# VH-VL binders against Urease accessory protein UreE (ureE): the designs that were tried, part 12

Target 1, 153 residues: Urease accessory protein UreE (ureE), of Acetivibrio thermocellus (a3dgf7)
Amino acid sequence: MIVERVLYNIKDIDLEKLEVDFVDIEWYEVQKKILRKLSSNGIEVGIRNSNGEALKEGDVLWQEGNKVLVVRIPYCDCIVLKPQNMYEMGKTCYEMGNRHAPLFIDGDELMTPYDEPLMQALIKCGLSPYKKSCKLTTPLGGNLHGYSHSHSH

## First folded at step 23 (VH-VL)

Design j3 (from g3x with heavy chain S105P A108S)
Fold by OpenDDE, fold request of step 24:
Structure j3 (fold): chain C 153 residues (1-153), chain A 123 residues (1-123), chain B 106 residues (1-106)
Amino acid sequence: as target 1 above (153 residues)
Amino acid sequence: QVTLKESGPVLVKPTETLTLTCTVSGFSLRNAYYAVSWIRQPPGKALEWLAHIYYNDEKYYSTSLKSRLTISKDTSKNQVVLTMTNMDPVDTATYYCARIYTDYPEYSYFDSWGQGTLVTVSS
Amino acid sequence: QPVLTQPPSLSVSPGQTASITCSGEKLGDKYAYWYQQKPGQSPVLVMYQDYKRPSGIPERFSGSNSGNTATLTISGTQAMDEADYYCQAWDSSTWVFGGGTKLTVL
């Protein structure tokens, strides 16, 4: 199976009427132009993303009737920060930026893939990060890199 | 519009096998967002997870009860079946089937429950 | 083998804050889920992934999870909140439920 475009996002429709097959796309793969993946049902999927738009959680890549192929971004180990004020927000962004760490946001939480040295550095800077498994779905600034971090599900 | 309904015998004799059926509606058992589990609750006691079956037919069982449990599904009938062998009065409980949201166990939760069916084990 | 520990019972007056705890080894590193069960009824999900409320759950319900303890907090407790509450987490390839906490609203 070869897919070349995103049809729509699953969040925009009634999920309960669908037969859903997942294709796992890592946070660092969402902007890749070519991907070869195996769906949760064991179907080989070739993804050609020629438009340059990043894939998103819930993107439907294929549909036949009620059957859909949906992008899932797996959980991974993350450094999570919850800034309590604008100063902490600024400081967090500054520290992350200086280290070229990919930055993601979810509500009032800032997240980056887990890295022990980075974790310690943030603590040393007076921040209060903690480790947790999270989905890295909404990037701030689009600073995405290839795989260089450990993760777990 | 999502519903789960348990069906099966209300009374079982000791040493006999219990067979329960969960009939689901409002969603497909082929939807990877969802799975189905069986959970029981003895009268006045806590919830206990028993067995789980994914959309791809992967199964999980309670460690302590694994040897006695079998879970299966028929997607065409929208049914999940639980069998439990060698029933004992201690197994008297309300048995629930519940829908689980998401694929990974660590991040899954039971978002919809059946009404439950009370199964009494007595001679 | 894995165990989640809850206080068996908790009593609060209407309008007070109820805090129901769930303790487990490194529970804070996992996600905690909470279910409300009223007498004669099936459990209802009231909190998922530590602090997220399902649709229809009042804002007075909140959750947290750190260290070894997850907490379900009910602010401005109402009579309708009287129920058994169960925490749940994934551990050792099993879905584990706490022993349950009976919340009484006096």
Scores: ipSAE 0.668, ipTM 0.850, lowest interface PAE 0.6, mean pLDDT 93
Fold by ESMFold2, fold request of step 24:
Structure j3 (fold): chain C 153 residues (1-153), chain A 123 residues (1-123), chain B 106 residues (1-106)
Amino acid sequence: as target 1 above (153 residues)
Amino acid sequence: QVTLKESGPVLVKPTETLTLTCTVSGFSLRNAYYAVSWIRQPPGKALEWLAHIYYNDEKYYSTSLKSRLTISKDTSKNQVVLTMTNMDPVDTATYYCARIYTDYPEYSYFDSWGQGTLVTVSS
Amino acid sequence: QPVLTQPPSLSVSPGQTASITCSGEKLGDKYAYWYQQKPGQSPVLVMYQDYKRPSGIPERFSGSNSGNTATLTISGTQAMDEADYYCQAWDSSTWVFGGGTKLTVL
């Protein structure tokens, strides 16, 4: 199938009675104009994201009756840091921003794709980063198009 | 309203096969965000996970009980069925059906539980 | 065979802080979940993904998970918090529960 726009997001509706199928979109693919994917049920999906708006976790790309196709962002290795005070928050955002690392937030945790040099730099700053498999869904800022997970900042 | 209701025999003799049915309402078994699980709890003991079944019929079983368990579903009837062979008095427990909220199995959790059904295994 | 170890019991006075631990190898690399079970009732989710509270769970419940230990903390403990508490995690290919902690409020 070919989909050209986001219809709505599951956060805005009661999804429980829907028949849901997933299409996996990597965090670094959310702004790509053209994607070819297989859904979790094996359906071929062509995505034409002409306006370049970032696809989001839970975006519904297709619906027929109560059947929906939903964007799911896979988990990946991340650097995670839980700032203990405003200084740590500011220092972390400054260090990641200076390195052009893509920044994400979930609750009180800051997250970025895993990068060993960045991990060591944060440790040397006296911060307490750790590695965890995370879903990178809520950007703190910036445009994520063009990053690859093998070259993540 | 999401509900899960366990049904089946309350008394089973040793060596018999237990069959429990979970009837679900308020959500679709064809919804990839949800799965159904069976958990048991012997009287005065801890919870023990038994099995999961997902929308696409993928199944997972407790390692220690795998040889005795079968989980299946009938999406047209909104039912999930657990079969446990060779019942023994030690298997006396309350058996719960629970819904899992999941987009990936490794990162999921039980968000709704049935009332449970006590199954007693004795002569 | 993944194992999540909890103390079998914990007693606190009303108003005290209860800290219920759940230990497992590299548990901090995973997400921990907590369930409350009052006598004669089904379990209820009280904490998910280490520290997140479901709707309806009071702010006095909090959670953490690092290293080999996850902790459910109840501040200002009330008599209604008396229950069994179970931790849960996915370990390898298996969903596991801890052995449970009976919280007694004296």
Scores: ipSAE 0.708, ipTM 0.829, lowest interface PAE 0.8, mean pLDDT 89

